# Miniprotein binders against q9bqp7, part 20

Target 1, 240 residues: q9bqp7
Amino acid sequence: VPQNWFPIFNPERSDKPNASDPSVPLKIPLQRNVIPSVTRVLQQTMTKQQVFLLERWKQRMILELGEDGFKEYTSNVFLQGKRFHEALESILSPQETLKERDENLLKSGYIESVQHILKDVSGVRALESAVQHETLNYIGLLDCVAEYQGKLCVIDWKTSEKPKPFIQSTFDNPLQVVAYMGAMNHDTNYSFQVQCGLIVVAYKDGSPAHPHFMDAELCSQYWTKWLLRLEEYTEKKKNQ
Short names: E, the ipSAE of ESMFold2; O, the ipSAE of OpenDDE; V2, 0.75 times the mean of E and O plus 0.25 times the DockQ between their complexes.

## First folded at step 14 (miniprotein)

Design h2 (at its last look DockQ between E and O 0.02; V2 from the best seeds 0.00; counts 0 for: pae O 5.5 > 1.5, placed apart)
Fold by OpenDDE base, look of step 14:
Structure h2 (fold): chain B 240 residues (1-240), chain A 96 residues (1-96)
Amino acid sequence: as target 1 above (240 residues)
Amino acid sequence: SKIEVEVYIWFEGDSPEELLKAILRLVEKAEELAKKLGATVEVYYLVEGDEVFIFIEVKGVPEEVRKELAKRLAEEAKKLAEELGLKVEIEVEVKS
């Protein structure tokens, strides 16, 4: 049980979307500060086992591709991921902001992969927007807040070359999502709260993306795990 | 062998190429430093959006030089960030 328990949901905020939601998605810039990011917390609290698995994967890839091949692969994966997020932001942005859609950004297997998910996405409220949890003292940059199949979600877009049909295969991504949810729900820059999460795993080959929906109950379960990771991070920092 | 030095580095930047360059150069530097000490180094990295996380583990380092090694690795990361126009955050853990 976390020592510093804090609720993921804000009882002071209405679960009902206010009809007065701005027509334009929020894009709050991430401010540079000493506050740790969600990503930083998760990375610094990885288990030795997780680290080991990543290394084994790396070694296997180097064996298969060679060192130069692996470098090229890594570069391409990074670039493709970035372009994918940029393309999604462009797609999900209101048409008035669509002035410079690079059509080339839209021609990717990842974009093809998520088309069936995008059909169920509506009511975009935030894109690439910073969240801060003032009490728990962490920040993050969330990809998207939108309705998925009529449920308001924090949506996190991930790229993968390998199928991830199970939420368990997404490692710490569920923790990231709930961390963003909890932060947003208590961030004064937002007038609404979210109760659901969605991880979308897009595939390079254009195969249908896997949506991993997280209901309020599942989010609460992962929130407890997130709090434990945050405490571990905090303890680690005090001992430095 | 027990991990004796851990360095956590976060790079943030707009250029995937520069981020990768930072990773590779830091790996090389870590390996060089470890080799000079007769130590073993393992470097892990994760790319998430515009951020790259690098985790360096060093084993077999004499106690007397662990802090210095950590400092040098951190300094190299800062230099790389400056050179490549990246944002950088660094955390170091030295075990006794």
Scores: ipSAE 0.017, ipTM 0.367, lowest interface PAE 5.5, mean pLDDT 84
Fold by ESMFold2, look of step 14:
Structure h2 (fold): chain B 240 residues (1-240), chain A 96 residues (1-96)
Amino acid sequence: as target 1 above (240 residues)
Amino acid sequence: SKIEVEVYIWFEGDSPEELLKAILRLVEKAEELAKKLGATVEVYYLVEGDEVFIFIEVKGVPEEVRKELAKRLAEEAKKLAEELGLKVEIEVEVKS
């Protein structure tokens, strides 16, 4: 339990869809300033167990591929992830037309992998949009806010070359989702709030993506863990 | 003095189904042993390609019990690898 609890939702804001919601998803520009990002907080507060696993994975990869092979592998994974997110933003934008879309962008196995998930996604309210929690002093860039099977969610898209069938297979993905959710719910750029999350793991080979739905109770549990990570980060900053 | 025992397990194979079975059965065994012996276990894992990396931390019990838990978990991991046709590497670290 964090020393200073703060609620993930904003009770002064409606959790119901606004009838006048804009038809174009929000895309708030990211303002880089002195306020730490979600990813910086998480990276600076990794547990010894997380560091150990990442180093073991890296060393195994270098053993199998060589150092140059590992560099090329990681570069390709990075580029594929960027193209995947770009493709999803294009697909989910209601003003896009087929003539404006890159055909090669739509041909990836990752896009094939998420097709069945996208059929359950509607009411897109934000895409690649900045969020800021002014009170807790952190920022982020969320992937998507939309309804998934009728529930308004902060949705995070992840790529994988192997199935990750349940949520414990990801390090801090649930923390990222709830951090973005809390920031959005307390960001004056947004008139709505969200209490559910969704992590979608897409696969390079086109195999069906795995969705990991986070209801309000699960989000509350991870929100507590996020607050602890933020407190740890803040304390480390004081000791500079 | 607070003493911890940590177990690192690496599985590799070409069957995602069998890799998943190994993870699930090892987690189940870890939780079963933790309840039986009064320990707390924390399981962390990373799935990449044809490989699964698992780290298990054993807490809340004397060093002798933690070593017994680590031994049983290592035995289960070896059994799973043989049964499921996977490669396995195991390291056990005792930290004080």
Scores: ipSAE 0.176, ipTM 0.638, lowest interface PAE 4.0, mean pLDDT 81
ESMFold2 (binder alone), look of step 14: mean pLDDT 79; pTM 0.774

Design h3 (at its last look DockQ between E and O 0.02; V2 from the best seeds 0.00; counts 0 for: pae O 8.2 > 1.5, placed apart)
Fold by OpenDDE base, look of step 14:
Structure h3 (fold): chain B 240 residues (1-240), chain A 96 residues (1-96)
Amino acid sequence: as target 1 above (240 residues)
Amino acid sequence: SKIEVEVYIWFEGDSPEELRKAILRLVEKAEELALKLGAYVEVYYLVEGDEVFIFIEVKGVPEEVRKELAKRLAEEAKKLAEELGLKVEIEVEVKS
């Protein structure tokens, strides 16, 4: 049980999204300061087991691809991920729809993969927008806030070459999503709150992406885990 | 062997190529430094958007040089960030 409990949902905010679709999605810039990011917290609080699994994966990949091949692979994965997010931002942004879309960015297996998900996405409230939890003292940059199948969600887009059909296979992504939710719900820059999360795993080969929907109950469960990770991080920092 | 030095490095930049360079050079530097000490290094990295997380684990480091090693790794990361125009955050944990 977290020592410093804080609610994920803000009782002072309406559970109903304000019907007024903002004409433009919010894009609050991330200001880097002494405040840790969600990603930083999660990465620094990985278990030894998680680290070990990553190493085994790395060694396997090096064995398969060679050292140089693995270096190239990791570079490509990074680039593909970045391009994918840029493409999604372009697709989901009303303003950018008017701009000449780099057609090359849209021609990816990942974009193809998420098409069926995008059909169910509407009412985009924020894109690549910073959130800050003032009380718990963390920040993050969320990918998207939008309605998925009529439910307002924090949406996190992930790329994978391997199927991730189960939410458990998404590693710490659920924690990231709820961290963003909790921050947004208490960030004064936002007038609304979210009660749901969505992790979308896009695939390079264009196969249908896996949506991992997180209802309010599941979000609350992961929120507890997030708080524990945050406390662990804070404790580690005090000992440094 | 027990982990004795842990270094966490975050690079952020708009150039995937520069981020890649940072990873590779830092790995090489870590290995070089560890080798000189007769230590073992494991390097892990994760890529998220325009950010790269690097975790360096060093084992078999003499106690008297652990802090210095950590410092040197951090300095190298800062140097690389400056050279490549990247943002960098560094955290170090030294086991005593």
Scores: ipSAE 0.015, ipTM 0.236, lowest interface PAE 8.2, mean pLDDT 82
Fold by ESMFold2, look of step 14:
Structure h3 (fold): chain B 240 residues (1-240), chain A 96 residues (1-96)
Amino acid sequence: as target 1 above (240 residues)
Amino acid sequence: SKIEVEVYIWFEGDSPEELRKAILRLVEKAEELALKLGAYVEVYYLVEGDEVFIFIEVKGVPEEVRKELAKRLAEEAKKLAEELGLKVEIEVEVKS
């Protein structure tokens, strides 16, 4: 139970898009700030168990690949993630003056993996857009806000080299989504709000991506957990 | 709540299907044992390449059965590894 609770939804803001809103998705640039990002908060408040599992994995990979091999592996994974997000932004955004697309950007297993999900995505409102929660003092860069099967969602795209089992495959991703949602719902750069979330895990081999839909009640439950992580982060910074 | 039993399990193999089965069956066993004791279990896992790392936390375990619970979880992990053709490493910590 966080000591300083704050609502995820803004009662003064409609969840239905205004007809006067522009049809081009919003892309608010990330601004210079001293306040922490969502990803930094989550990284700095990883549980002891998460840190232990990650460190064992790192040491196993270093043993197998060598230190230089591990660096190359992680660099390639990071690059593939960047390219995946760039490709999705291109696919979901209308081009300004030309229809031509970079064929190499669109040719990847990850893009193949999400095709069945993209068929259910419409009404794109924001792409790669900055959010800031002025009251709670955090920022983020969300991937996408669009309708998924008719529900307006904050959508987070994740990459994985192998399909993950159902159980416990997304334990930190829901916190990221609700943090972006809460920030957007209280950010003056946005005239609408979002009450649902979607996490899409795409696979390098092109296997069908796993969607994880989060309705408003589930988002509210994860919001409480996010507030605890943010409180933990703030307390650590206060004690330094 | 205080954590009384921690089990760390690493499975390795070249069959993603068998790795998934190992996770699911181990979670099922941990849940079964915890429910019998009125205990609470949390399972975390990370799948990377041909490896799965699993961490099991159990809270509310009566002191007299903590070592036996840890032993049963470790034995189940070893049994699954043999049955599914996986390599396994296990580390257990039991607290008073």
Scores: ipSAE 0.014, ipTM 0.406, lowest interface PAE 7.3, mean pLDDT 78
ESMFold2 (binder alone), look of step 14: mean pLDDT 81; pTM 0.787

Design k1 (at its last look DockQ between E and O 0.02; V2 from the best seeds 0.00; counts 0 for: pae E 9.2 > 1.5, pTM O .743 < .8, placed apart)
Fold by OpenDDE base, look of step 14:
Structure k1 (fold): chain B 240 residues (1-240), chain A 81 residues (1-81)
Amino acid sequence: as target 1 above (240 residues)
Amino acid sequence: SKMEVYIWFEGDSPEELRKAIERLVEKAEKLGAEVYYLVEGDEVFIFIEGVPEEVRKRLAEEAKKLAEELGLKVEIEIEKS
């Protein structure tokens, strides 16, 4: 049980977006300071088991591709992921901001992969927007806040070359999503709250992406785990 | 004793971030360290495990040099394993 409990949901905020639906998704810039990011907290609190699994994966990949092949692979994965996020931001942005759609960004297997998800996405509230939890003292940059099948979600887009049919196979992504939810729900820059999360795993070959929907109950469960990771991070910093 | 080194890069250019990762990974591996990294937007987090204490300063200096060369922001933390 976390020593410093804080709720993921804000009872002072309505679940109904205020009638001033901004015609334009929020894009709050991330201010870099001494406040740790969600990604930093998760990275510095990986378990020995997680580290072991990552190392085993790396070793296997090097055996399959060679050292130079692995370097090229990792470089390409990075670039493809970035381009995918840029393409999604372009797609989900209002038409007026779309004047400079690089058609080349839209021609990817990852974009093809998520088409069946995008048809169920509407009511985009935020894109590539910073969130800050003032009390728990962490920040993050969320990919998207939108309605998925009529439910307002924090949506996190991921790329993979291998199928990830189970939410458990998404590593710490569920923790990242709920961390963003909790921060947004208590960030004064936002007038609304979210109760659901969605992890979308897009595939390079264009095969249908896997949506991992997180209802309020599942989000609450992962929120407890997030708080424990945050406490562990805080304790590590005190001992440095 | 072995150390853990955490390096954070931030920048607007994905290409420069990629170069930073590649160069640090190569440097760390030459030093016999295990390297992991995570990319999130304009951020790159690099975790280096198994770094001998005597070479930790070299990695930190290399990271700073790379950041300067590539126009990136950099943060470095060192922990005991």
Scores: ipSAE 0.007, ipTM 0.301, lowest interface PAE 8.8, mean pLDDT 82
Fold by ESMFold2, look of step 14:
Structure k1 (fold): chain B 240 residues (1-240), chain A 81 residues (1-81)
Amino acid sequence: as target 1 above (240 residues)
Amino acid sequence: SKMEVYIWFEGDSPEELRKAIERLVEKAEKLGAEVYYLVEGDEVFIFIEGVPEEVRKRLAEEAKKLAEELGLKVEIEIEKS
């Protein structure tokens, strides 16, 4: 149980977007500051067993690919993920026009993989937008806030290579989503709140993406776990 | 007498690997176990933190069952913590 429990939802906010709000999705710039990011908190609070598992996996990959091969592999996975997120932002922005550069980004298996998900996405409220929890003092950069099958969600996009090895942190995906949700719900740049989450795993070969929906109750359960990770981070910072 | 359990799935279907993760994690959470996993290409690494021997046996049996059902290779390592 967290010592400084805080609610994930803001009782003073509506979960219904204001009809008078602009139709252009919010894109709050990320400002560099000393306040920890969600990803930094999660990276700095990995358990010793999570670290051990990652090291064991890394050692096996280096054995198979060599050190240079592993570095090239991880660099390529990162680049593909970046391109995927850029393409999604372009597709979901109502005012952007496709370009020849953007057309090449659209020609990927990952984009094909998510097409059936995108058909169910509407009412985009935010894209690649900064969030800050003003009371708990952490920041993040969320991928998307939109309705999925009629439910307003914080949506997080992930990639998975089918025929080739990849690296990504899958231990903490639900914690990342709820951390962004809690921050958004308590950020003065946003006039509404979100009670649901969605994690979408896209595949390089174009196979249909897997959606993982998180209702409000599940989000509240993961929120408690996030608060514990944030407390652990704060304690480490205090003792350093 | 707590046991640490490492489970390694390997297969050529990311879809079946994801099914194995979801079903094993669901089972482990219902048994009160702390579960961590990493997905990498054709492989999934799962670590289950300190569990009683009876829980360890049930989770090892479930992992073997999932591997057979989903056509995956499985390796299980057990350490007394």
Scores: ipSAE 0.011, ipTM 0.284, lowest interface PAE 9.2, mean pLDDT 79
ESMFold2 (binder alone), look of step 14: mean pLDDT 82; pTM 0.790

Design k2 (at its last look DockQ between E and O 0.36; V2 from the best seeds 0.00; counts 0 for: pae E 10.7 > 1.5, pTM O .774 < .8)
Fold by OpenDDE base, look of step 14:
Parts: structure tokens; sequence; C-alpha cells
Structure k2 (fold): chain B 240 residues (1-240), chain A 81 residues (1-81)
């Protein structure tokens, strides 16, 4: 049990958007300071097992592709991921705020992969927006807040070349999602709260993306794990 | 003793962030270190494990140089493993 328990949900907020909520998705800029990001917390608290698995994967890839081939692969994966997020932001943005759509960004296997998910996405409330948990003192940049199949979710978009049919195969992504949820639910820049999460794994070959829906119960379970990681990070920093 | 090096890059250009990753990975690997990275929005986190104490300063200096060259913000932390 976490020593510094804090609720993921805010009882003072409604799940219903207030009449004062902007019709345009929020895009709050990330302000960097001494406050750690969700990514920083998760990376500095990786288990020895997680590190081992990543290293094993890397060594296998280098064995298969060679060192130069692995560098090229890494570069390509990174660039494709960035382009995918840019394309999604463009697609999910209201027409009035649409930057000139680079048609080339929309012609990807990843975009094809998520088409069936996008059909169930509506009511976009935030895109590429910063969140800060004022009490627990962490920040993050969330991809999207929208309704998925009628449920308001923090949506996190991921790219993969390999199938990830199980949420367990997404490593710390569920922790990232609930961290963003908890922060948003207690960030004064937001008038509403979220109770669900969604991890979408898009595939390069255009095969149907896997949606990993997280209901309020599952979010609460991962929230406990997130709090433990945050405590571990805090203790690690005190011992420096 | 081996050290852990944490490096954060921030910038608006994905291309420049990518350049920073690749160059730093190459430098770290030449020093016999294991390198991991994660991208979150406009931030890149780089974790370098197994760094000999003697080379930690060189990695930090390289990261600062790259940030300056590429117009990125940089934060560096060095911890004992």
Amino acid sequence: as target 1 above (240 residues)
Amino acid sequence: SKMEVYIWFEGDSPEELLKAILRLVEKAEKLGAEVYYLVEGDEVFIFIEGVPEEVRKRLAEEAKKLAEELGLKVEIEIEKS
C-alpha cells in the first residue's frame, strides 16, 4: 500500500463537461521545471527485469540487423511514430483549427490501422495537452482526451511492428495513462475528469489496431502501482 | 563503480531530437554503455547504464554540446548504479 495515498478521481469534478468548456480541444503547453515528468518517474524506477528484457531485445535486434541496421531501424521507428502522432492530431482537430493537412502524413499503415478505432472516437476535449498533479508533484503530456464508445478516456496512441494483443504486453503504458488521468483530474486547468483509459496499438502494415480499454476499476488498480513507482522515485531522489 | 546517466532533451523539432538521440547513443555505445530511450511529446529521455565513472563527465559534456548545437534544452542527472 502506498504511504502517500491520493485518489485518482476528484469528487469535486463532474464527468459532464461544463457549459463553460471550450468547443475546441485544449492544448496546454508543457512547462518544464524541477517537477519530474511521468516518463522520468517510470524510467528511473524500472525493475532489473524490465532493464534485462529491453537489453535482450536490443541485443537480438543488433544480431539480426547489425549495428548500422539497428540504428537505421531505430531512426525509422522514431520518425514514423512522430509522423503518426502529428497525423492523428490533425485528424482529431476541429476543421477550424486544422493546420494545412500534409496529405502525405495521412497515407500510412498506422493511420489505416486505427481507422476502426477513430470511428468510435468523438467529443475530443484535449490534444497534446500538458497535465500537472499539484499535490503529487509530477507533470506529463497526454496525447488525447476523447469519448471512446461513449466513455470519456485518456487515449494514448502507440506504434508497433509486432502484435500486442494483451495490455500486459504494453509494459508501463497503463501506468502512464493512469498517471495522466490522475494529474488531469486534479489539474486546475481542466474543468472535467476522466474515469477510463485507452491504449491504442497501431500497426505499420495497416492491420487493425488493438484497443486496450481500461475501465475505472482497472485504472484504480494501476493507479496504486503508479503511486508506488512515484514513491520509489521520491526515495531515490532523497538518497542522492 | 558503474554509474547511471539520465539525459532529457526537449525541443519542438522531431528531427533535431532524433539527431540528438542517435549521436548520443553512438557516443555511449563507443564507451561500452547500454542505452535506452523513450520519447514523450517534445521530450526525449535517455537512460545510459553501465557507465564507468571515468567517462560519465564525457557523456555529460557531449550531451550539452549536442543540445547547444541542435538548439535543444537539456537536463542531466548522474547517479550511482
Scores: ipSAE 0.015, ipTM 0.383, lowest interface PAE 7.3, mean pLDDT 82
Fold by ESMFold2, look of step 14:
Structure k2 (fold): chain B 240 residues (1-240), chain A 81 residues (1-81)
Amino acid sequence: as target 1 above (240 residues)
Amino acid sequence: SKMEVYIWFEGDSPEELLKAILRLVEKAEKLGAEVYYLVEGDEVFIFIEGVPEEVRKRLAEEAKKLAEELGLKVEIEIEKS
């Protein structure tokens, strides 16, 4: 149990009437400030085992592709991931100007991969939107808040060239999702909260994406782990 | 004393992020440092294991220069190992 436990859900944020236009997803701008991002916290609290495994992966890729081949591979992965997120924002936003690019953005294996998931997604409430936990002092940029099979979720979209069918096979993705949930649930820019998370892993070859649903109990379990990582981060900062 | 160095690059250009990784890793390895990195979306994290203070200062300055040249955001954190 963390020394400074804090709840992931906000008991004062109950079933509130929607006072704003629900058909327009929120897109809160990311504000520049000195507090750490979720990804910064997770990266700086990686275990030595995680670091070692990533180095082994790099060595394997370089052996197969060469140094220049590895550079090209990683650059292409970045570009395809960025295009995937742009396409999803365009698809899910009725007001987004990026919809004028639909044909080029929609012609990818990753978009084909998620089609069956998108049929279960509705009620989009936020897209590419900043969240801040003012009490715990961290910030993030979440991908999507929407209903998945009738449950309001923070949804995180990931790309992969390999199948990842189980939630525990992703490194820190569950911690990222619950950190965004906790921040959103205590952010005054949002009038609603979420109790569930969803991680969707899309595949380059168009194979059906794997959804990894996180109910409230699972989110609470990962929230405890996130608080430990955040605590570890803040303790490391005291040495500087 | 030895220091652990964390360097974070963020930007909209995957090509410039990769350039920052390669140049910083090259300089760190020439200085005898052991370097690990992780790429996650639009962010790159670099961890440099246990370096002398003078090496840390030179790597921090190189990271800042690379960020300016490549139009990236950079943050640098230092911890005693």
Scores: ipSAE 0.005, ipTM 0.229, lowest interface PAE 10.7, mean pLDDT 77
ESMFold2 (binder alone), look of step 14: mean pLDDT 81; pTM 0.777

Design k3 (at its last look DockQ between E and O 0.02; V2 from the best seeds 0.00; counts 0 for: pae O 9.8 > 1.5, pTM O .751 < .8, placed apart)
Fold by OpenDDE base, look of step 14:
Structure k3 (fold): chain B 240 residues (1-240), chain A 81 residues (1-81)
Amino acid sequence: as target 1 above (240 residues)
Amino acid sequence: SKMEVYIWFEGDSPEELRKAILRLVEKAEKLGAEVYYLVEGDEVFIFIEGVPEEVRKRLAEEAKKLAEELGLKVEIEIEKS
């Protein structure tokens, strides 16, 4: 049980859009300061088992591709992931902001992969927007806040070359999502709150993406785990 | 003792961030370290594991040099493993 418990949901905020909410998706810039990011917290609090698994994966990849092949692979994965996020932001942005659609960005297996998910996405509230939890003292940059199948979600887009059919296969991504949710729900820059999360795993070959929906109950469970990771991070920093 | 090195790069150019990752990964691997990285928006987190104490300074210097060359912000933390 976390020593410093804080709620993921804000009882002072409505689950419904406020009439004052802008018609254009929010894009709050990330303020660069000494506040740790969600990514920083998660990476510094990885378990020995998680580290081991990542190392074994890397070793296997190097064995299969060679050292130069692995470097090329890593480079390509990074570039493809970034292009995918840029393409999604373009797709989900209002038409007025779409002036510079690079048609080449839309021609990817990853974009093809998520088409069936995009059909169920509507009511985009935020894209590539910063969140800050003032009390718990962490920040993050979320990919998207939108309705998925009529439920308002923090949506996190991931790329993979291999199937990830189970939420457990998404590593710490569920923690990242709920961290963003909790921050947004208490960030004064936002007038609304979210109760659900969605992890979408897009595939390079264009096969249908796997949506991992997180209801309010599951989000609450992962929120507890996130708080424990945050406490571990805080303790680690005190000992440095 | 082995050390853990944490490096953060921040910048507006995805291409420059990519270059920073690749160059630092290559440098760390040449030094016999294991490297992991994660990208969050305009922030890149790099975790380097298994770094001999004598090598950590070289990695930190390389990271600073890369940041300067590529016009990136950089933060570096070093912990004992």
Scores: ipSAE 0.007, ipTM 0.267, lowest interface PAE 9.8, mean pLDDT 81
Fold by ESMFold2, look of step 14:
Structure k3 (fold): chain B 240 residues (1-240), chain A 81 residues (1-81)
Amino acid sequence: as target 1 above (240 residues)
Amino acid sequence: SKMEVYIWFEGDSPEELRKAILRLVEKAEKLGAEVYYLVEGDEVFIFIEGVPEEVRKRLAEEAKKLAEELGLKVEIEIEKS
């Protein structure tokens, strides 16, 4: 139970755009701040069990690949994820389709994996956009805000290699989504709010991606967990 | 009322280990549970985040059944959240 409760939703906002809203998706630039990011908070408040699982995985990977091989592997996974997000931003932003874009960026298995999901995505309102919760004092960079099957969602795109996933990304995915949602709903750069979330897990081999929808009730449950993690982070930094 | 479940499978067959993961994850997701796993050589480490006791019982039973069916060793640890 958090010491200081704060609501995830903003009663002063609607999830429906007004006629005066711009047609171009928002992209608020990320600012250099001393304010912690969502990912930093989550990384520094992992449970002993999460840390143990990640260290076990890392130790086995280093045993298999060597230290240099592991470094190369993780760099490649990071690059593939970065390229995936770049491709999705380009696909979902009409303005970027007029530029000469690397066709090889769009040929990844991850892009093939999400095609069936993209058919259900419409009304894109934000892409790769910064959010800040001024009251709770955290920032983030959300992937996408759009309608999925008629529901306005914060959408988070994840990559996975089977059978060797990055277990950290799986642990905290719902907490990331609700943290971004709460920040957006109280960020003066945005005039609307979002009450649902969607996590889409794409696969390297092009297998159909798995969507995980989060309705408002589920988002509220995870919001409580996020507040506890943020409170834990704040307490740890007081005694740094 | 909420349980955290740790499951460790071990065996000589990567295919049987993968089958155990896929079937357990599918069962857990149908029950609304979040599942984290790590495959490492002959071992699979699985963590299921805070679930009701009834969901925990069903998942533990499924894990034991899968281990017997697939010829895997299994260890299960449970912590009350």
Scores: ipSAE 0.012, ipTM 0.246, lowest interface PAE 8.6, mean pLDDT 79
ESMFold2 (binder alone), look of step 14: mean pLDDT 81; pTM 0.777

